# VHH binders against Sulfurtransferase TUM1 (TUM1): the designs that were tried, part 25

Target 1, 304 residues: Sulfurtransferase TUM1 (TUM1), of Saccharomyces cerevisiae (q08686)
Amino acid sequence: MPLFDLISPKAFVKLVASEKVHRIVPVDATWYLPSWKLDNKVDFLTKPRIPNSIFFDIDAISDKKSPYPHMFPTKKVFDDAMSNLGVQKDDILVVYDRVGNFSSPRCAWTLGVMGHPKVYLLNNFNQYREFKYPLDSSKVAAFSPYPKSHYESSESFQDKEIVDYEEMFQLVKSGELAKKFNAFDARSLGRFEGTEPEPRSDIPSGHIPGTQPLPYGSLLDPETKTYPEAGEAIHATLEKALKDFHCTLDPSKPTICSCGTGVSGVIIKTALELAGVPNVRLYDGSWTEWVLKSGPEWIAENRD
Below, E stands for the ipSAE of ESMFold2; O stands for the ipSAE of OpenDDE; V2 stands for 0.75 times the mean of E and O plus 0.25 times the DockQ between their complexes.

## First folded at step 15 (VHH; framework vhh_6fv0_2)

Design a2 (from w1 with S56D; at its last look DockQ between E and O 0.87; V2 from the best seeds 0.67)
Fold by OpenDDE, look of step 15:
Structure a2 (fold): chain B 304 residues (1-304), chain A 120 residues (1-120)
Amino acid sequence: as target 1 above (304 residues)
Amino acid sequence: QVQLQESGGGLVQPGGSLRLSCAASGFTFSTYWMYWVRQAPEKGLEWVSTISSSGDETYYKDSVKGRFTVSRDNAKNTLYLQMNSLKPEDAAQYYCAAGFEDYWQFSEYRGQGTQVTVSS
């Protein structure tokens, strides 16, 4: 069973109209790059949103004890956040963001890893708006219209879904990463090769030895930021991307995705899974953790 | 002061070619993703093309694929758009924009534009 399913705007509207048993709760998981100088919380409160939406803050709902951003949250942090938002276990959650498949995959994945039974990823809010589907343009003062609940996650798929630093480092150190895994980096090719700077100036660009570049932009529609439809279309998109970036994917190997901070890595993870690639995991700490914990001898440049 | 200045627009016949340029100054050009966007009369702003900071990634609107080519010279702080086989539907004010990542709608800087007209 997948952690979450993709849902088109049209299908979502139909779901809202036809679902009679479960409550459908849209989840705004908008997150912006700091350089954009936008406020995702203000936008939720003041800009048009899908009716009955809650706001899922991927910055706040993270491991706050970790020095690295967007680390997977503890059970307590997650349960408290979901409770405060009034989420119930039998809710159908439909995740979106205002950028378009940028941070929403990470949110949907987080919900899935924590064992929420029914999660959808809207593909995507840009198209939803373009098709002029219903929006609530009222200003609100809270991040949820629902009363507080008692949410308790009962299952966790962290071991199945997440690669930690220790595991990643041992794989790299032993040379087994490239031999035994498909390891992909969602960052831009320039950052991967060390020719483009990182968004944060205090760390160098480059890549984890044994990884391959798979920029997330190559797996989304460049205009709408939608995933290709599941099946042949997404598979063709993936094959083209692999060819364009001179990468290889061995279907007999498990796959590990990474990026800068663990957000866009989920974008490519989702695409791979939609294309039918099995056993895909995320190195959560990604490049930021790797660089800050590893010595310069563990930074590769160009293509290795 | 940040400045983006587009040039190279003009009047061409259908099937003709133009090469647009965008001169950048006042910011570290080589660290920004660059975009071409356009706006036709009575139409909204639409995306045309994207190029990554290093130039290694390029993306195009479907309607311009095979006809338009984006490139950049970081040493000259200049963005280019080679437009071949121009169609009447390509007529618009063309703008150069700068931003991070492949999200043109969140660009930080945009020029004044250059007019492209396609007419027999």
Scores: ipSAE 0.586, ipTM 0.834, lowest interface PAE 1.0, mean pLDDT 94
Fold by ESMFold2, look of step 15:
Structure a2 (fold): chain B 304 residues (1-304), chain A 120 residues (1-120)
Amino acid sequence: as target 1 above (304 residues)
Amino acid sequence: QVQLQESGGGLVQPGGSLRLSCAASGFTFSTYWMYWVRQAPEKGLEWVSTISSSGDETYYKDSVKGRFTVSRDNAKNTLYLQMNSLKPEDAAQYYCAAGFEDYWQFSEYRGQGTQVTVSS
């Protein structure tokens, strides 16, 4: 189920000009790979941003009790974060990142799963800048221009959106993942096959048995990092990616997406949903949780 | 010290071919994604192609798709760009760059470039 809508930079600036009732709050959800040696918090405070942006820290807004990174936040963690950012339930949230549809799909999805009524994913900030739309270049000292609010999420769609480790393990052990699901891994093909190392040295490469490789870069425009917005274009992009990576997609089966830590898996989840694929869930713990909890006998390197 | 040294540029006629090389040293080449980018006098830096660290994913700017082929030899620490059916708009200084994942803008290293000139 789509929990958020895609919005082009052009459509976004029109929305800003025409919306008279609800506050429009752009959300910088930038997360950088550690190897890029960039600082997302410093960038929010010091580099140009969409006017009136808040900063959504995906590292901090996560399950505090889990040893794994980026696990879906508890209600308390989420509500406290939204309150501290000054978000109100009737705000129109427009999520972006400085990388290009990298971490912002995860943020938009998180907001939707926690029941925020109106969420957009900007497609994308790089294009917004390329088109020279308005930016706020001031240096700021806070991650929100709004006073603290009293945000209380009232609904959660976690049960419909997330596969946890226990369910995933049972599906793999029984052989049902391969038989009854479309299971896709958004990591690079080399990491999937075991020919490229994982970013963390303590984690071997390979894949969850029963998954198929669908690298997230194959579902975005390679230059602009945008999703195709027309239905014909997303179908053509998906068909080409499935062919290039020798994957099958049976529309009668439910779908599970995974990746390294549950961030980039939402990139392909979003593309699949744009293409009309129903019943798409994320294995939130993804490869990192799988490897660290399951052990080496549950690692595949060739197609299963 | 990290070095990326491009070579193989030159003057060719429209429709001609050229093969660029990028010799890498001072870092573990096989763990880096590599990129080709170019700069013409009237334009900013323009992405051309990306290749994953193992070489099994390649991506191209639409205007060069089918004409250019990126490849790498991890045993020789060398990146290549085979350019066929060259057009006047391909004339530029070509740079190789190294980073992680398919986001060339965050590349950690960039070479000094090699000039490609297409007559007319």
Scores: ipSAE 0.633, ipTM 0.856, lowest interface PAE 2.0, mean pLDDT 92
ESMFold2 (binder alone), look of step 15: mean pLDDT 85; pTM 0.860

Design a3 (from w1 with S56T; at its last look DockQ between E and O 0.95; V2 from the best seeds 0.85)
Fold by ESMFold2, look of step 15:
Structure a3 (fold): chain B 304 residues (1-304), chain A 120 residues (1-120)
Amino acid sequence: as target 1 above (304 residues)
Amino acid sequence: QVQLQESGGGLVQPGGSLRLSCAASGFTFSTYWMYWVRQAPEKGLEWVSTISSSGTETYYKDSVKGRFTVSRDNAKNTLYLQMNSLKPEDAAQYYCAAGFEDYWQFSEYRGQGTQVTVSS
């Protein structure tokens, strides 16, 4: 059973109109690249949002003990954040972002991994606005309209969803990553090959040996940033991306996705899962952790 | 000071071709993703194409796929758009823009534009 489902803007509006038992809570999970020079918190407070939205801060809701960005949050960090936002276990959460399926897949995935029962990923806020569906344009002073709750996650799927550095390193060192896994990197092809710089100036570009490039932009509609919603359309999109980037996908093998810091890797993880690919995990530390822990002999710059 | 200067627009007949150029200065061109966007009279900005910093990824609006080709020369700080099989609906002011990743809406810089007119 999937950790979350896609929902179209049209289906979301119908759900809001018809759902009479459970509270529907839209979740603004906007995260901007530092280079975009935008402020997601200010935008939540001052720009139009889906009515009754809360703000999920993926930078803040992370493992505070790790030196690496965006590492999966501890239970305590997660439960405290959900409690402060006033979330209840029986809420229907509908996650979106202001970029277009950029950070919202990471948030929806995090909610599902921590066992929240009903999570949707809105496909997407850009389309919601394009269709002129209702917005709340008021300025607010808080990141949630709800009183603080007592949220306690009772289940975690981290073991099934996350690969850590030690496992990843052993797979690379043994040669098993290339032989026994489908391993994909969601970063741009240039970053993968070492011909584009990383966004963080102290991190060299290149890739983890045994991974294949599958840039996240290739799995979304390039204009709307939507996932294809029909099963045939997602399969066609995946097949085209695999061909364009000279990748192979063996459905009998487990799959690992990675990226720069564990955000955009969930974009491709979601697309693969929509296409029916089983057993897809995220290497949470991704390129940043890999480079900083492994050293230069474990950096690849060219295919094969 | 950052400058993006488009050129190469003009008048063509339906089915004709144009090659647009965008000369960049005042920033490190090779680290920026580049975009072509266009604006027809009384319309909003419309995304046309994206090219990654190294030129290894290109993306196109569906209506221009197969007809338009985006490219760049990082040694010359220049972005190009080859437009073939032009249609009346392609007539617009064309702008180049610079930013990061395939999200043109968050572009940091945009040029003044060059006019493309398609008429019988």
Scores: ipSAE 0.759, ipTM 0.895, lowest interface PAE 1.3, mean pLDDT 93
Fold by OpenDDE, look of step 15:
Structure a3 (fold): chain B 304 residues (1-304), chain A 120 residues (1-120)
Amino acid sequence: as target 1 above (304 residues)
Amino acid sequence: QVQLQESGGGLVQPGGSLRLSCAASGFTFSTYWMYWVRQAPEKGLEWVSTISSSGTETYYKDSVKGRFTVSRDNAKNTLYLQMNSLKPEDAAQYYCAAGFEDYWQFSEYRGQGTQVTVSS
């Protein structure tokens, strides 16, 4: 069973109209690149949003004890955040972002890993707006319209979903990563090859030895940023991307996705899963953790 | 001072070709993703094409695939758009823009544009 399901704007509107038992809670998980000089919190409070939305801050809801960004949150941090937002365990959560399948997959995945029973990923808010579906244009002062709750996650799928640094390093050190896994990097091809700079000036570009490039943009509609529909369409998209970037996917191997900080890696993870690829995990710390913890001898450039 | 200057627009017949150029200055061109966008009369701004910083990734609007080719010369700080088999619906003011990642809507810089007209 997937951690979350994709839902189209049309299907979402129908769900809102027809659901009588569970509360449907839209989740704005908008996150912006620092270079865009935008404020996701201000945008939530002041710009049109899906009615009854809450704001899920992927920066704040992370492991703050980790020196690396966007690390998976502790149970306490997560439960406290969900409680403050007034989320209930029986809520149907529908996750979106204002960029379009950029940070919302990470949020949906986080919710799923923490065992929230019903999570949807809206595919996507750009289309939702384009179709002129209902928006709340009022300014709000809080990140939730709901009273505080007592949210407690009951189970976690972290072991199943997350690859940590130690495991990743051992796989690379032993040479087993490429032999035993499909390992994909969602960053731009240029960053992967070491020809484009990282957003952080203090770390070099390049890639983890044994990984292959699978830029996340190649798995989304370039205009709408939607995932292709499930089934044949997404499979064809994946096959084309693999071909274009001269990559291989062995269906008999488990798959590990990574990126810069663990955000866009979930974009490609989601696409792979939609395409029917089994056993896909995320190296959460991704390139940032790898570079900062590993020596220069563990940085590859170009293609291995 | 940041500057993007488009050129190469003009009047062509249907089926004709144009090559647009965008000269960039005032910023590190090679570190930016570049975009072509266009706006026809009484229509909104629409995305046409994206090219990554190194030029190794390119993306196109479906309606221009197979007809348009985006490229860049980082040594010359110049972005290009080769437009072949032009159609009347391609007529618009064409702009180049610079930003980060494949999200033209969050572009940091944009030029003044060059006019493309397609008419018999």
Scores: ipSAE 0.886, ipTM 0.940, lowest interface PAE 0.5, mean pLDDT 96
ESMFold2 (binder alone), look of step 15: mean pLDDT 85; pTM 0.859

Design a4 (from w1 with W33Y; at its last look DockQ between E and O 0.71; V2 from the best seeds 0.76)
Fold by ESMFold2, look of step 15:
Structure a4 (fold): chain B 304 residues (1-304), chain A 120 residues (1-120)
Amino acid sequence: as target 1 above (304 residues)
Amino acid sequence: QVQLQESGGGLVQPGGSLRLSCAASGFTFSTYYMYWVRQAPEKGLEWVSTISSSGSETYYKDSVKGRFTVSRDNAKNTLYLQMNSLKPEDAAQYYCAAGFEDYWQFSEYRGQGTQVTVSS
């Protein structure tokens, strides 16, 4: 059972028109690279949004005790955030971002892992705007139009969805990651190989030994940044990307995805799951945690 | 001062070829993703191609794939677009742009453009 489903802009508009029982709550989960010098909170408050949207702040809704960015939130952090946004368990959540399937997969996945019953990922907001579907262009002063609620998550799938540092390190140390897993890195090929710098100057480039490069851009339409929605198109996209980057995918093996800080890794995790790949987990700490905790002995470069 | 200067545009017949260049200065070229985007009169900007900072990844709009080739020479701070088998619908002002990741709409820098005209 998937934790969330894709929904096209057309299907979303039809859902809004036909759903009479449950609230439909669009979720702006926009996160921008620091280098883009944009402000996602200001954009939510001042730029057009899907009517009745709330703002899900990926930076704020994270584990506050971790020194690493974007680590999966604790139950308390998550429940407090959802309560403050006025979310109810029977809300239908439809997640989008202003970039194009960049951070919204992470948010949709987070909601599903924490057990929210009905979550969609909009494929995508750029297409929604292209088709000129309704927008709310008002300036607002709050990150939610709803009164605060009493949200309490009662189900968590973290054990089935997340690989932590200790597990990842043991898999690498034993050689089992390369041998018994499909392990993919969503970062650019140059960052994976060690030939392009990481966005953070204090983090060297390279990769976790035993991972294979599967840059997230290769799994989206290069122009629209949409996932292919027809099942055969999803399979063709994945097969081409695997061939282009000389990757192997054995469907009988479990799969681990990673990236820089656990955001873009969900882009490829989502594509793999849409293509029917079973047992896909995210190494949440990803490259940043790996480098800072493991040291240079455990950094691979080029194609190992 | 950051400068992106396109050159190599011109008038060609359908089926012809052009090679666009984009000379960059005032920033560390080798750390930037580069893009080619184009604009026909009274139309919006249209993405054409992306190349990663090392050149290891290239991406193309479907309608130009197989006909256009993006490349870069980081030692010369220059981006290129080889355009073969040109069609009338390729006629546009072509801009180079610089930014991060394959999201051209968030590019930090853009040149003034060079005109490509395709006519029989």
Scores: ipSAE 0.667, ipTM 0.868, lowest interface PAE 1.8, mean pLDDT 92
Fold by OpenDDE, look of step 15:
Structure a4 (fold): chain B 304 residues (1-304), chain A 120 residues (1-120)
Amino acid sequence: as target 1 above (304 residues)
Amino acid sequence: QVQLQESGGGLVQPGGSLRLSCAASGFTFSTYYMYWVRQAPEKGLEWVSTISSSGSETYYKDSVKGRFTVSRDNAKNTLYLQMNSLKPEDAAQYYCAAGFEDYWQFSEYRGQGTQVTVSS
């Protein structure tokens, strides 16, 4: 059912040691906030990485014809990228990032939506390093150690997993969003309420009418940025977050997650799913697309 | 010029209290997550507490929960850490850090720190 599974560093090491049939391919999906002034490509090539890792660039592997960032890639773009990286359909992909469950959920989700059979999300690289598990400290010149392959995605779950602008707008316009869905925004509360600016200076902050704030930090360990792995623990974490932000979740309703550009929205989507929440989708374009396509009358502030 | 200046550290006995302050300038303080981190001798940097830009979110290391309280005054561009019931293991150089995103390890700015010593 799930598009990908969570895997602990310890379990990952055991998997690498014991798996004899499938190739295990770690996937570095590191993406940095521009303000950090870091280069994810350079880091992959020069800094210690999980052995045999490939680099998955969420900026490059997107719909570049869209005026909005981090939009879900076309089949061709995705298949070409996977082929260039030498990925095979029977590979076990284990996704991580150097930040810690920041961009790796988005990557894992993308892989899953495109129908890759076995995908894990490492929980997470921070802990992996902390436990001093094996790293390759060599410098490499390529984003993959594997020869090019002929990767072709066989199925897509886009309809099941993604909410587009048209659907989102109709739900908001009709009032159906708040009535029929749990809609959560992963951005900071300040951005949600319209009291903090967006990273982009050309768009206002605020929120989509009918959505609720669920900052992604409230669902991760604040120190290690790991997901709680125990079912009871993640559920408790979610309940606390909902209470803290005065939000409600109706388990009988489907859920829609969003954020700024579709990255951190997957963080909370993953947490919700781990907590057993069914029918969770992502509004891919998220706030950036919303504000650029919608008029000011469709921007809410504070808590509507 | 961005500046974070910590103060309030000192020597206290076990069970004592200290209040740390961090004065910020050179950036829009009210739009950043603020962090307290610390480094004890021969140990790595460790996270202590996080507070969101508005103060609506606060997080604490398990070992300091119930004893430490983080707060901020955005009008004064100041971050605080009230430390009660201090323990020897709390002794460290304490740093104030600022980050636009909620990842303390990738904070954009960090101060020079203030020393906290806990000894009988």
Scores: ipSAE 0.882, ipTM 0.948, lowest interface PAE 0.5, mean pLDDT 95
ESMFold2 (binder alone), look of step 15: mean pLDDT 86; pTM 0.868

Design a5 (from w1 with W104F; at its last look DockQ between E and O 0.01; V2 from the best seeds 0.00; counts 0 for: pae O 12.8 > 2, placed apart)
Fold by OpenDDE, look of step 15:
Structure a5 (fold): chain B 304 residues (1-304), chain A 120 residues (1-120)
Amino acid sequence: as target 1 above (304 residues)
Amino acid sequence: QVQLQESGGGLVQPGGSLRLSCAASGFTFSTYWMYWVRQAPEKGLEWVSTISSSGSETYYKDSVKGRFTVSRDNAKNTLYLQMNSLKPEDAAQYYCAAGFEDYFQFSEYRGQGTQVTVSS
């Protein structure tokens, strides 16, 4: 029971061409690292987009009461946002981002966790453009072309999908994380090992004790940023990545993914699931929350 | 400057036919994929058809397959859409668009459109 399905650009175009019952709503979930000095909102409003797209702001649609970024939104925040965007429960949502499988997985995952019935992750917008599929280049003033709706999420899979700080800390403290779980960090190897700085200058790099490095780039095509096809191809990609980073995955163990703030962790979570890995969850607060809430004694460096 | 001008729309009865044209200028027409899109009242922009630069590849919305035919004359910088067996649900403002660079831009480089009305 995946929360969302991968869809190729070709299949997406076919879907748009053939679907007669449900409204297909493309969802631009573009987000940029602050260091890139790009503006995802301006880009949505002014740059070519998939026709009839809405903009899903992962910064705005988060738990703003949390001191940590990109925390999973409350039901109210989510429902209000979806309502303002004019989304309906029977809409087929197709999520993409301008980077390519960077923030769109997080968005698709969020939609799925909140129980939206039909969610696709476009694999991906880069290829969509490469194949010269339709784009709307008009400048718009709103983040949705649709009238406001009354959206109410009916299900939540947060307990199944999310690991909170308390659970993570207990697992680490008891030593059970490494023993009972596959725990992967999607950040760069340098950040993981503590040799490169965090994007946020006020926190150290390093990693949660008991985790393994699995940089998200290792699971995507380096050029197109696409996921390999499901099945043997993605499995081979995963096996290669595990080998390259000297990591292990025990299929009998549940898996926990993390990253800096919970965005790229979903990239590797998605890859693992596509490869057939069961019971994959996300530590939402990830490194930022961990470092800010845990003492220095809970920061590991190098490889462990 | 890029310009696209649609024409050929009109009022037809169900089962009738129309041939739309799109005159292109301001860019190398023959090197770009071209598209037909339409917008019906109270609906969003809808993709109808695509044709490759050379015309060797054509793609259609399922609902128009077998009824609509896209073609192009690169020597005349013109895109065409032959619409046969028109249905009331085909009524819309029709636009042509060009694919620039690695993508095609529907709205920025489309013309004023041409109105297609289907009524008995």
Scores: ipSAE 0.000, ipTM 0.226, lowest interface PAE 12.8, mean pLDDT 90
Fold by ESMFold2, look of step 15:
Structure a5 (fold): chain B 304 residues (1-304), chain A 120 residues (1-120)
Amino acid sequence: as target 1 above (304 residues)
Amino acid sequence: QVQLQESGGGLVQPGGSLRLSCAASGFTFSTYWMYWVRQAPEKGLEWVSTISSSGSETYYKDSVKGRFTVSRDNAKNTLYLQMNSLKPEDAAQYYCAAGFEDYFQFSEYRGQGTQVTVSS
């Protein structure tokens, strides 16, 4: 069973109209790149949202012991956050963001990894608004309209979904990453090659040795930021991106995705899984953790 | 003082070509992603193309793909749009804009625009 399914805006509206047993809870998982100088919390409280939305803060719902941003949350952090938002296990969660399949894949994936039974990723909120579907334009003072619940996650698929730093480093050091894996980096090609700066001035650009560039924008519609949903369309999109960026994908090999801090890597992980690629994991710490722990001798530039 | 100044617009016949330029100053041009956007009368702002900071990635609205080419010269702080095989529906005020990643709606700077008119 996939950890979450795509749902179109039209299918979502039909689901709301037809679902009579379970509560449908839209989840605003908006996270903005810091350089955009936008405030996701203010936007949730003051701008139109899908009616009955809660706000999932990916900055706050993370491992508090790690010095790196957006690291996967502990069970306690996750369960407390879901309880405070009033989420129940039998809720149907429909995740979206205000950017367009940017941070919402990370949130949908997190919910699925922590075992929430029914999770959808809306494909996407930009299209939902374009089609003029119902919005709640009220100003609110809280990040959830529901009373606190007692959420207890019952299972975790972290071991099957996440590569940690130690495993990643051993794969690079041994040469096995390049030989035995499909390893993709979702960051822009310029950041991968070392010709564009990282958003943080203290982090050099470049890439993890053995990874291939697969910028996340190449796997979404460039105008609507939607995933292709039809089987032939996703395969054609993937084949074009692999050709454009001179990448190989061997279906007999396991796959690891990475990015800057573990958010946009889930964008390409989702696209690969929609295309039927098996055994796709995320290196959660991604470029930021890699550079800060490994140092300059383990930075590659241009194409390997 | 940030400046984005478009030039190269004008009147052309269907099938003709124009080359737009956007001269940038007052910010570090080579660190910004650049966009071309357009606005026709009685229409909202419409995305046309995006080019990454180094020029290594380009993206196009489907209706202009194959006809328009975005490029940049970071040494001259200039963005270009080569527009070939122009159609009446391409007529609009064209703006350049600057921001980060392929999300023009979050752009930080936008120019004053240059008019493209296609007479049938």
Scores: ipSAE 0.759, ipTM 0.893, lowest interface PAE 1.3, mean pLDDT 93
ESMFold2 (binder alone), look of step 15: mean pLDDT 83; pTM 0.841

